Miniprotein binders against a2bj90. Designs and how they scored, part 14

Target 1, 235 residues: a2bj90
Amino acid sequence: MSRSARRKTSALNTVLRVVEVFASIQGEGPFTGTYSVFVRLAGCNLRCPFCDTRYAWSLEAGKPLGVEELVEEIARYEPSLVVITGGEPLLQRHPLNSLVEGLESLGLRVQLETNGILPAPARDEQLWRVYHVVSPKDVPVRVPGAKLHPSWVDYARATGRAWFKFLVANEQHVREVAEYVAKLGIPRSRVYIMPLTPEKLDMKELLELHSRIASLAVKWRLNFSPRLHLLVQLP

## First folded at step 3 (miniprotein)

Design hI5
Fold by ESMFold2-Fast, scan of step 3:
Structure hI5 (fold): chain B 235 residues (1-235), chain A 99 residues (1-99)
Amino acid sequence: as target 1 above (235 residues)
Amino acid sequence: SPEYLKKLEEIIKEFEKLAEEALKAGNKEVAEKYLEAAKLAREALELAKQGKYEEAIEKLLEAILLLYEAYEKTGDERFMKTALELSKLVAEIVELAEK
């Protein structure tokens, strides 16, 4: 890379708009149970009706943090996994690649959570080498206009580092997910169904919902994701 | 007129102004991206006026993706800022599509 190109890229890679950084247990997806640091980036390209993190929708919700400062903060937690989430973290793609580079230089494992509307990583991006959990918003509880970018299916097949996670409330939702992933050629081994948790469920209702969705996962031969942090009362 | 239609018209004008500024600066590539975004936003405006909110949202998301890709290639923060402004309008149109 030329000096001018490197300097231009670096100018974009110095600052992320960050809502919060905290240690917890990854409660969802393929790394459920892992001691993790969560980095929630500001800004989102969707306005999902069931969104739990509406406070992160605006870029203004995030405070500017330098990539180096953020890497040092994350490292102090000594995590087994760094979970980068948001809003939609790929909206800050340039500085995100720089963050991933810094984290990987320390030997830290990185997982990105994304709605999959923006394109999957290219092979020359640092993001190509990390794990991705894609949460499509076009099925089964559709956000109008939301559409999974087809490059995510290609990325998953090429790398084995992407999984697709769907919020489901009932068997009809699971059927719609099964039809969707079959149509797109997504292997069932890469698919997770997860309980769609309405506001104000008590612990008994939450456990019953988990049990029902887990049973459907077995019936439909899909992977099951709990929302473990909700069950154990962690953030 | 609904407030979101006015906001969408304002953003379209902003794209056209940014394209003009880019052309004056000799940056035809940047100008073409803003004009393409303006065209997609204009199509979304026409669809929204017809009550075709889901199709309007699809056009706005296409514009957002284009603006993001342009930001990545050029480093021009205005692409990211305008993408976020379109994202805010998507929220208002989503409310209408659901009701």
Scores: ipSAE 0.015, ipTM 0.396, lowest interface PAE 6.9, mean pLDDT 82

Design hI7
Fold by ESMFold2-Fast, scan of step 3:
Structure hI7 (fold): chain B 235 residues (1-235), chain A 99 residues (1-99)
Amino acid sequence: as target 1 above (235 residues)
Amino acid sequence: SPEYLKKLEEIIKEFEKLAEEALKAGNKEVAEKYLEAAKLAREALELAKQGKYREAILKLAEAIWLLAEAYDKTGDERFEKTAYELLELVLEIIELAQK
């Protein structure tokens, strides 16, 4: 049974719908400044009003790529970090586990960006071993249907491999985030606030927004994430 | 090939059952989403039976998008679960088409 199940699961785990693969610097979260390869997976279970990658919402936006081919492409960049983003990568959970297994076999570090609506990894998944940056969409910019799965808090406490990143525009947003994480029992050490950037900001406005949100992070004793790629004009 | 067709038939029946349950609960909007997903999946089934795998995959992708949008609007985790079940089937069909 186990062998037949693994064979069938493996067959379903061989292809990912990939929008783009590119090298850049991780501009956000706990690994800001790291030389990374970004893998954007197609498909999303949300329709966020501030989404800057609407072209990735449909699975049709992605090309089917075999896991082995994708691992080889990523490895050629010799990255310090592989960032798997999207859409919502966990919609392709089964082939994603196979991708992670391949990347880990090469000694590559993996970070997943997820909206946290789908359950956190179980101990028997390859995804259990990698880093996760969870971006809840139920606060402060609420998206309908966007409820953080409670298993993410348990996963973060059990592994130390998850952080929670929130887009904020002002102090009221930070207050709402602080109340939210306190209610769910998320440690402040695992919380990042990041500037919610409107589409039309010049560089001076962008820097001023970063400065203001960073000051709020100090005041509220939370971690700060820049959007470094926007400041240095990288993808 | 017969196995993935059987899985698709089972998923269509699941959608129809979920639609009936939603109607009994007075949730017409939820029922309409599952019936529309079932219709797209049935169109995909007919295309797959004809060997038109690319077109079948596109119909299933449309159904996945519809279920994901319904989850976004309702918060009903069954939409998420069923979207993922269709995604797994799409990946199986893609793999078979490449062999």
Scores: ipSAE 0.000, ipTM 0.181, lowest interface PAE 14.2, mean pLDDT 80

Design hI8
Fold by OpenDDE base, second read of step 4:
Structure hI8 (fold): chain B 235 residues (1-235), chain A 99 residues (1-99)
Amino acid sequence: as target 1 above (235 residues)
Amino acid sequence: SPEYLKKLEEIIKEFEKLAEEALKAGNKEVAEKYLEAAKLAREALELAKQGKYEEAIEKLVEAIALLLEAYRKTGDERFQETAIELFKLVLEIYELADK
């Protein structure tokens, strides 16, 4: 291997393409209400028509940041949780494991947000140790190219550190989610339904949608995820 | 042919070459992974030629997942590099499907 190839390879393991780093409240899933630092990674293997972070789809939208520098930046916020999100964070799996190692060495809790298309962490990965919120895009929203990798079900059963968050707009979507999780053997206690929010909802419409979906969550005995950041107008 | 189709054909040839190199090195597992990726990429190529961009993207996403799994297991950085290349093509195909 040439010196040039080794330099490219070392750079791939220690550099992340990062769109933004910011502090906010986790608005979604099991950690809703937690003061969090969000690390939005660049690049997504999907093009969801309802995506609110379309600017993160390209790898070129991210700046290259060293893992060590990023750990120091995150630590300055004194977060209760580090949320790794983006397009699809697992596209940068190798340097992401290094990031997780650095964050865990500081005693920081880490949550990954993923679309679940790429394989779940293996036992030998640092990612195995963190929390995961998997957001399948195959059910009920049927985004092209979306398919939940079966290893996430196994990971959830083995570790108890995964939750599944489904976007729903109506009762038919909630039914499809209930059937899907039953078929895959995902425990209902690990399932969240979240409002699918179209663009340009006003606050009244947004609250009404939350109310309808929350009522469906109770009816179908599923957990409800708000989009709290939208309700309280945080990033 | 559109530029993305040419790039995809080049990537398929690269996978086939990498599979042959792995076989020569006695690494059957790596060879099998590249051959499977080449198969999926070829299926995607044919689907894209038919205008079935959604189905083509599904195949490419599956190939990316396979390559990244292979990278995780083997530490062979070529799997990650090729996964990134396929991912760029997914981006190009999406831009065509959204039109």
Scores: ipSAE 0.064, ipTM 0.501, lowest interface PAE 3.6, mean pLDDT 89
Fold by ESMFold2-Fast, scan of step 3:
Structure hI8 (fold): chain B 235 residues (1-235), chain A 99 residues (1-99)
Amino acid sequence: as target 1 above (235 residues)
Amino acid sequence: SPEYLKKLEEIIKEFEKLAEEALKAGNKEVAEKYLEAAKLAREALELAKQGKYEEAIEKLVEAIALLLEAYRKTGDERFQETAIELFKLVLEIYELADK
């Protein structure tokens, strides 16, 4: 059998470990403001010190759900966008391809959020056809084990379906991001900088941080991602 | 934990066994991928023994990426299975790095 046929038959018994499924507004990246269903998969290959979702780090944090059951649950929300996040969703690559196939068959738009350490999709994967927001963790605040797989740059150029989103706190971080993307040949049109938010900011501080990072995005000719859900107090 | 060192040694031996099986089957390309993964895992083992947990994690993550890329090219499910085994060890080593 071909790799695609073998993957499809295996997917008949495939299960994803899912931490949570909920409706909200996509607050980040190129689809900011979109009514979305978030699917948080369990397991992560990194231990970021600024991680807000530490409860998703272990594979055991996820409830086993069949792909068909999960597709039905997502569809009930009637979303404009399905955001698959984690942990690191590509750790569950095989069942994830089956999930994407099911969602696409319903005409649903899918976005993955990934740390980009694992390879980008191959042309024969269902994942090749969906959107990816890659959050490299090797700059500006380096996380052990966090090296962007070079295939993500090729994938972004070949498909136009990947963007790179970086957490930044100050201008030095933005400079490091600019140098990083230039060295890797990532087009600036595919790059977002986003405020790195400490846990205990009041609303005034949160707005001031957004303003500062947005101003830096203009200065450095990069795209800006808000954390809109924090500003409007949604999950 | 002393247990993770044993698990890492066992996974290295499994890679070497899978490489030997691939060579006997005339599949040099598959064998080379398993040997490369074994080398990265061995480097991680030596770094972990030295208390260099962050560097050990980086080597194991490189091995995971290599194995998953090999799975995409070959369709051999064993590459995915061994990548998952290494991921479990990465989680265990992170707990040590936190101290």
Scores: ipSAE 0.036, ipTM 0.435, lowest interface PAE 6.6, mean pLDDT 82

Design hJ1
Fold by ESMFold2-Fast, scan of step 3:
Structure hJ1 (fold): chain B 235 residues (1-235), chain A 99 residues (1-99)
Amino acid sequence: as target 1 above (235 residues)
Amino acid sequence: SPEYLKELELIIKLFEFLAELAEEAGNKEVAEKYREAAKLAREALELAKQGKYDEAIKKLHEAIKLLLEAYKKTGDERFEATAELLEILVKAIEELARK
């Protein structure tokens, strides 16, 4: 198949259901502080009680966008990082691989955020070559139906391109995370704990929560993820 | 009216979308299984709208069984994930049927 035919097929047949595209600062995980464009995909395979993006659960919340059009829109932001999130982006795995191919062709760095229930990328997928922040929902606040696919641990070991981010509210949650990652053989260097912010907090309360969870990260020798966008009042 | 009916409709649309994605990838078997699940879920939706909760639950169990069998055949983890969504919904409908 020629390059022209492949490009035409991608443009005409490969469509993603997209909720929103916007520029901001990555507030979470290993790339905290990076100027990013966020692509929120529609649809989710979980119903987390603490979810702050419930509007993305529905496929109807997403507009159909061709991969080529979406790549061009993202490129206009000139981002240092493209964050693909959702919902659960791996539900749209086939067109997502095409999107990643287009973004990498422009030299853009890509990070996927996933709940890790669906398998990690295979070596022949474009997704194999990008960064992944996996947010397991089986611990510490167990979500019904949530179970980390074991292939994510293998992917992390093979590539060094996956990290595991856990929402925690107290020290008992951190203890459960520590036990969980030890049992799965996930290195502490790949583990982030992040404050669970279920209710509206004023700035003082938000800072106090961040301080408490950061102190627990030091005590338990784990990495800390802030929710920086909340602290600086960005989307 | 009830929130669970809206959730069931969203799950049906998710199955239809997953079938479209499978067709795009050239996987006709996976596409057919998601369409069968969508059909069973739609039949359950119509039964639930009529207050026939036991019959609706039966149809949802048929969809769950189909999805889990498709998972074993294909290895596509999305079948297992979506079966679990239906199982959560079945429990919600069961609570309503007891009221």
Scores: ipSAE 0.012, ipTM 0.376, lowest interface PAE 8.3, mean pLDDT 82

Design hJ2
Fold by ESMFold2-Fast, scan of step 3:
Structure hJ2 (fold): chain B 235 residues (1-235), chain A 99 residues (1-99)
Amino acid sequence: as target 1 above (235 residues)
Amino acid sequence: SPEYLKDLEWIIKLFEILAEAAERAGNKEVAEKYEEAAKLAREALELAKQGKYDEAIKKLHEAIKLLLEAYKKTGDEKFEYTAELLELLVKEIEELARK
């Protein structure tokens, strides 16, 4: 009886445009070092000049995949973490909630990566229950059209399930981040700074950049996110 | 609620989210198109609640046409994607009407 009472998912919310699905180690943010499956969704609402996944900008870059098929594919990897990224995954918000529901039913831990322009989840969404790493692009990198939706700060305070990750190249960027998060009332414990990596650094240059940004994180009392996958040459 | 009514409510929310995002980005023309689509979808929702499925479908076709015209003018693939979502919703309503 309880099974027949279960809500049937409609065809409208069962298809996602997916660029790629692959296993790797989460190289960034609060779950750095975790064996993960990455699900890259197509489409983005920004055109960041430093973007390393420009191939995902177009919705046409994504193959239409059913939620059930995608859940089954993810489960085959037996991941400790499912990382849903893109483009901007919240552009596909409705079917994304269905994906999260399917993954949660298997006991899988889910992390969403988002630019934070679209609103944070509401309590009635499945997305309310998962982890979110929000990467604002209005500071310090000043991408045109980028502005963090204020609901993300409220969501972070209410749930403890959001962190804010900022790309930084130098100390002036870190100062701007510190001022920004103070103004919005984001706790420093929820803030990560991460190296803004040019596409063609050698390994010595990459490590030196990581060292410099990590030292700034210590100085400014913020968390540091590496780009570990770049250091260990994983996708 | 029937599942299709919930789908309509979610697509209306999506249009409102996209309109707000476009407004924040300074793109008033794009914001106005999503606001128009949201209005048509809301009218379709009210007609559907009354069992007027043919009239609801007509309103959704008007929204699809508006979105596809905006896509042709702007090249913004989000218009094409949202039009596809409405086309799927129309098929769900058509199937319900046959039952």
Scores: ipSAE 0.021, ipTM 0.411, lowest interface PAE 8.7, mean pLDDT 83

Design hJ4
Fold by ESMFold2-Fast, scan of step 3:
Structure hJ4 (fold): chain B 235 residues (1-235), chain A 99 residues (1-99)
Amino acid sequence: as target 1 above (235 residues)
Amino acid sequence: SPEYLKRLELIIEIFELLAEWAEEAGNKEVAEKYREAAKLAREALELAKQGKYDEAIKKLHEAIKLLLEAYKKTGDEDFEETAEFLELLVKAIEKLARK
């Protein structure tokens, strides 16, 4: 049982703390409408006031799952896209690279959702080869402790595999986003604005909010991300 | 306030768990390093509960140094991973100390 003992000793390298795994449609960002499996990892390095997944903030909220077991579970869904989200997935960077390796070996497309506080992948990481949607929390609604790591801009320009997604409620927010991305040298083609939904809205209100933010995206020449899953009532 | 204390408590639990697994595997040196890191983290927790953030940060830096030295000697990525967890916690506590 030396192998089992060794695997237990290196748990943080081969075990992920997973909150939930479920199939749905990707409702946000550049892959909106794609049949996806969502893997929500535990732990977060922020405490956003508008966070919908507060239950995932603690690493203890996640159940330990071996990378091999998790790859097999994901594969059974036969997804067009694997969305790794959380918390902040990069808090579990080492086992996450192993997960990505396993998923790519099966020909599965991977997208990571991150707050961008931790550094972007290095060229020798498996994470270098997958898609990243970075959600900076330093604009427009500034979250304490949130600072985008500058390596994400370099990664986006070098690979074309990162986009930046911002929650916005009004035109002033869009202006702040436009100034922020211009200052950091983020191309507008890599920028998405998405409706900030701070409370439960009825369907009419939700659609009206989407319409307003989409119109602002056209006006400011930015990409628009819906929250499609909310509109079609999926998780 | 309660958030960083909860994170530190979790990290202490992780260190103790890793020490138990290393002991079961017959790797006594790795087990001892994790127990030493857990001790430093417990001292940091007690200091943080008293609002002594600078002293707590110092203890966490000692734990980080110990884990990185163990990583350099063994090549065991568990040491690097746990050091990264502590680095994130230090940043959270530093923010509180500056207020």
Scores: ipSAE 0.000, ipTM 0.133, lowest interface PAE 18.7, mean pLDDT 79

Design hJ5
Fold by ESMFold2-Fast, scan of step 3:
Structure hJ5 (fold): chain B 235 residues (1-235), chain A 99 residues (1-99)
Amino acid sequence: as target 1 above (235 residues)
Amino acid sequence: SPEYLKMLELIIKSFEALAEVAEEAGNKEVAEKYREAAKLAREALELAKQGKYDEAIKKLHEAIKLLLEAYKKTGDEEFKETAELLELLVKYIEELARK
């Protein structure tokens, strides 16, 4: 029957609290350089001292948007990648699964950025099928209360769709990251180190920091993530 | 739907994580409130698994009230945010109960 071939209609209006939607270049992680639309969800379960997006900590910072409306808004950008970030997007897990379903139905590639405190996706979630960049706050500069959920390591091994990204300032931080990932059994091929950028650096200082951390990545046999958007002055 | 049970399990896990954050920061009173909210949410989960949606909603309202009272006392926006998250879940369960 032709009716049974139609896409599923949501029986429930799912709503996400969205801080901002904008087009840019993914500056970080395994998809660095990709034309992306960024969807910043409101709310966070951590209060990181180095947080660049403190304005997204509150759920009140987000405008309520229906999943279908948000999918249409994202689609208008015609992105190569949809980056769902926050706050902590997994706090809005149920409507997020519906968003992912809508985006995948349009053939859009989706990447989630998460602190990894909440459990990794289960096999029956739409989130199981998308990419995840997990930023543990356990090391090297521990955020109080931050603990990576062990299911993320299992998810990464089972799917090949998770990477672990760590902010580092010096070689001691890289050593601590290397020890941490070895202890948890995270393959080096899934580990990125990224420059911890303190309050406002000039362009020369920013480039020098990138160079130092990249050199450490080579020395320690880990992947390097730039903060490309900072280097090319994009949002 | 198994999805709302998973959502509730994740909310419980979030409250446990927030309690740990508060405890490590030395805010034992805040940690205690999140642990109480997690307990009420876990009771709601058990009731929902049994199809007792009205009783589950009642337990979630108790958790919401607790979080909003903590917000009024502390001014900490996080209590308001977590209460709003539970309010969204209540609306979802209310829709299921109409079946």
Scores: ipSAE 0.000, ipTM 0.207, lowest interface PAE 12.7, mean pLDDT 80

Design hJ6
Fold by ESMFold2-Fast, scan of step 3:
Structure hJ6 (fold): chain B 235 residues (1-235), chain A 99 residues (1-99)
Amino acid sequence: as target 1 above (235 residues)
Amino acid sequence: SPEYLKELEVIIKAFESLAELAEMAGNKEVAEKYREAAKLAREALELAKQGKYDEAIKKLHEAIKLLLEAYKKTGDEEFKYTAELLELLVKEIEELARK
């Protein structure tokens, strides 16, 4: 983070660093097909080689927006789901809890996308009450420094509000995921495998990859997540 | 501790990850470039921890040059992105050195 950004840290309780806000269809995970507003927060604690949102890695990539203004902007879309993603949204935990409180006050359903390195919400956080899709980066696509915080497994069991989504390219990856979730005690009913899509696949190749990974999900008795937005050419 | 030290550690880990992926893909030359960039960044990290900002910046510029040269030779856009990460970090350290 830049020196200028650090000088503004005292405002972080009511201000979020936001990269973009846009309407689309949730293409991934348990809420696939839902009309959603995506809120991409700036900053990330990882540098994944397969990351397609590298423009969000720095906190400086985000425009400072007040929680109240952001809630109003989101509400204008009248979404069925608010997807808070990033970077890593939990890097901005304090103002994020305030945002969630504002969105819940309007009756909006909220889903957080997180890499799961930072701890799961505590019972006294507003974040305890919303949905979480956790994308561990320690398996099967190994990113050094990426270790799932064990509190996410406890949170999932206690609340039923967390799922674990893994990028897979082949059956060996699925086997590694199955071993990983068994070792950690993650129920298979809360596990999604999703195609690891290389840059510049054509539509036929993309559909064939989806078909292959979906078949593996059936074989291994795991849930399947498409990347629907890629198939229908939405952001 | 200054946030840029933590950011540099994350960038070093990213270079190590990129080298491992390149090695697995059989791209030894690409893997070697990322390992050398990681090494230069680690040297910069140790210098920055000691308050030796000018020396740290010099090491980061060496890494940036290496990555941009690799980008020119291979066309691999990942080298461009990783160079940009170090360029951002250099600006933060330069601001500290101007104190």
Scores: ipSAE 0.006, ipTM 0.166, lowest interface PAE 10.8, mean pLDDT 81

Design hJ7
Fold by OpenDDE base, second read of step 4:
Structure hJ7 (fold): chain B 235 residues (1-235), chain A 99 residues (1-99)
Amino acid sequence: as target 1 above (235 residues)
Amino acid sequence: SPEYLKELEYIIKLFELLAEIAEQAGNKEVAEKYREAAKLAREALELAKQGKYDEAIKKLHEAIKLLLEAYKKTGDERFELTAEALEWLVKAIEDLARK
């Protein structure tokens, strides 16, 4: 396929709807503690009742930004990791592949946050090369319309670049996660449980919840994800 | 295949999922509209693979119309977002067909 066909990607393929770009510490999952730039994309295929980023649900909540401009903006922060999050980033899959290509060309590591409803990356996508934290919303929280796409299990096995992060509030939720991952054949080493935090917990309640869920993680032989950003009062 | 066609495959799967959600909620009419939209989008994908972009675009516009009708009946904002995403893909296909 000739070099000339790659240059005329339409302007639409190079535009993302972006809610916000900010630097912080990754507070969750396998990259907890990493200095990161967060790119929050607009639009979500879910309406989780516990969502802390409801303002990102509409595509209209995002401003159109060019991929090249966004790569330059991200690079100025000198991040140790770029975290692509939002509503559901994979709703903007095509320009997201272009973004990943740009970021990888600079030697930046990329981690995607996804709800796992949309298919995992194919081998010919730039997204195939990045890290993924899949946050299923079917178990245990049972968000209507949440269903983990089976291709994420296959992707995790093939690449070792996926982890699964489950929101849990109690031991029953942890049990349901353990049964679910066993049924799907997800390796326990790739499973994180994270506290489901209600709105308006004080610091004492937040710490107690973290302690309880961490103890359950040990008991059930699962990885624990903090919500570190909440504990250290960062974005 | 044009990169847009891959997105279309993912959107088709999203419509199938939304149909399942509507069915589980007891909204059979909405479920049927999403299944029909998924079918039209699949037909559009096959037409686009054949280079019949104008016919593909027409099918996608019909799919969007059905989605908007479904959304008006459910009031579920998830459907509006899906229709917007699909419209964006249609515009992308139109831009390719003009070149």
Scores: ipSAE 0.015, ipTM 0.297, lowest interface PAE 7.0, mean pLDDT 87
Fold by ESMFold2-Fast, scan of step 3:
Structure hJ7 (fold): chain B 235 residues (1-235), chain A 99 residues (1-99)
Amino acid sequence: as target 1 above (235 residues)
Amino acid sequence: SPEYLKELEYIIKLFELLAEIAEQAGNKEVAEKYREAAKLAREALELAKQGKYDEAIKKLHEAIKLLLEAYKKTGDERFELTAEALEWLVKAIEDLARK
């Protein structure tokens, strides 16, 4: 048996704690508008005050699912993109690499969403080959315990497969993001600013916030991410 | 090298990193527990490289026990998650050793 065959065999016996699997449209980041399957993994290493997925914070929120079973479930949706999110997916890094291997074997495109506290993938990880949207919580609203691992900047430069997405409410937040990314040497082409939405806004307020943040993105020469799923009332 | 050796090398790096995160947060006790787990996992890796699979598995069980005891004392779910990762790795090594 080859090394690849041994890896695939091992991966089929690996288990992930999964909160939910559902089809929707990717509403955020560089793949906005893509028909996607979302895989929400349980567990998080932060307790963000603006978190809208607090139900995923605990590992107990996740059901144990085998990698093979999960790959088959995802494949039934015939997605253009598999979005692996959470919590913090990198807390389940070993079985996550196995999941990515299974999904890639089917020709599926994978995007990981991460807070970037844990290191970027090494070249020998399956995760090295997929897309990453990193959401640092260092800035503009610093979350206790949050610190972007510097390897994410190196990974982004080496691969072109990472982008940095920041929640912003006003121009002062955008200024802080601009200073932060300049200090770390992150190219502006790899930076998205996204509206920081309170837990409930009406549609008029949500659209006005999107318009304001988009205008700031133009002014500061950064990319803009909508929260499209909120605007079209999808999960 | 066999796949499971790379997986074990990866989990050791993860333990070292979780120790560093805990240290930066001022949680020295949590950091020390992850360093102890990393040491046990390195001992297991060395035994596995020598074909001493039963001894390697014993070292991984020691690490799992340490992590679960740390979880009970601290409530830090990362101990539970990493213990679970080692449990699946033990199963993978057992399956490979029987083939």
Scores: ipSAE 0.000, ipTM 0.201, lowest interface PAE 14.2, mean pLDDT 81

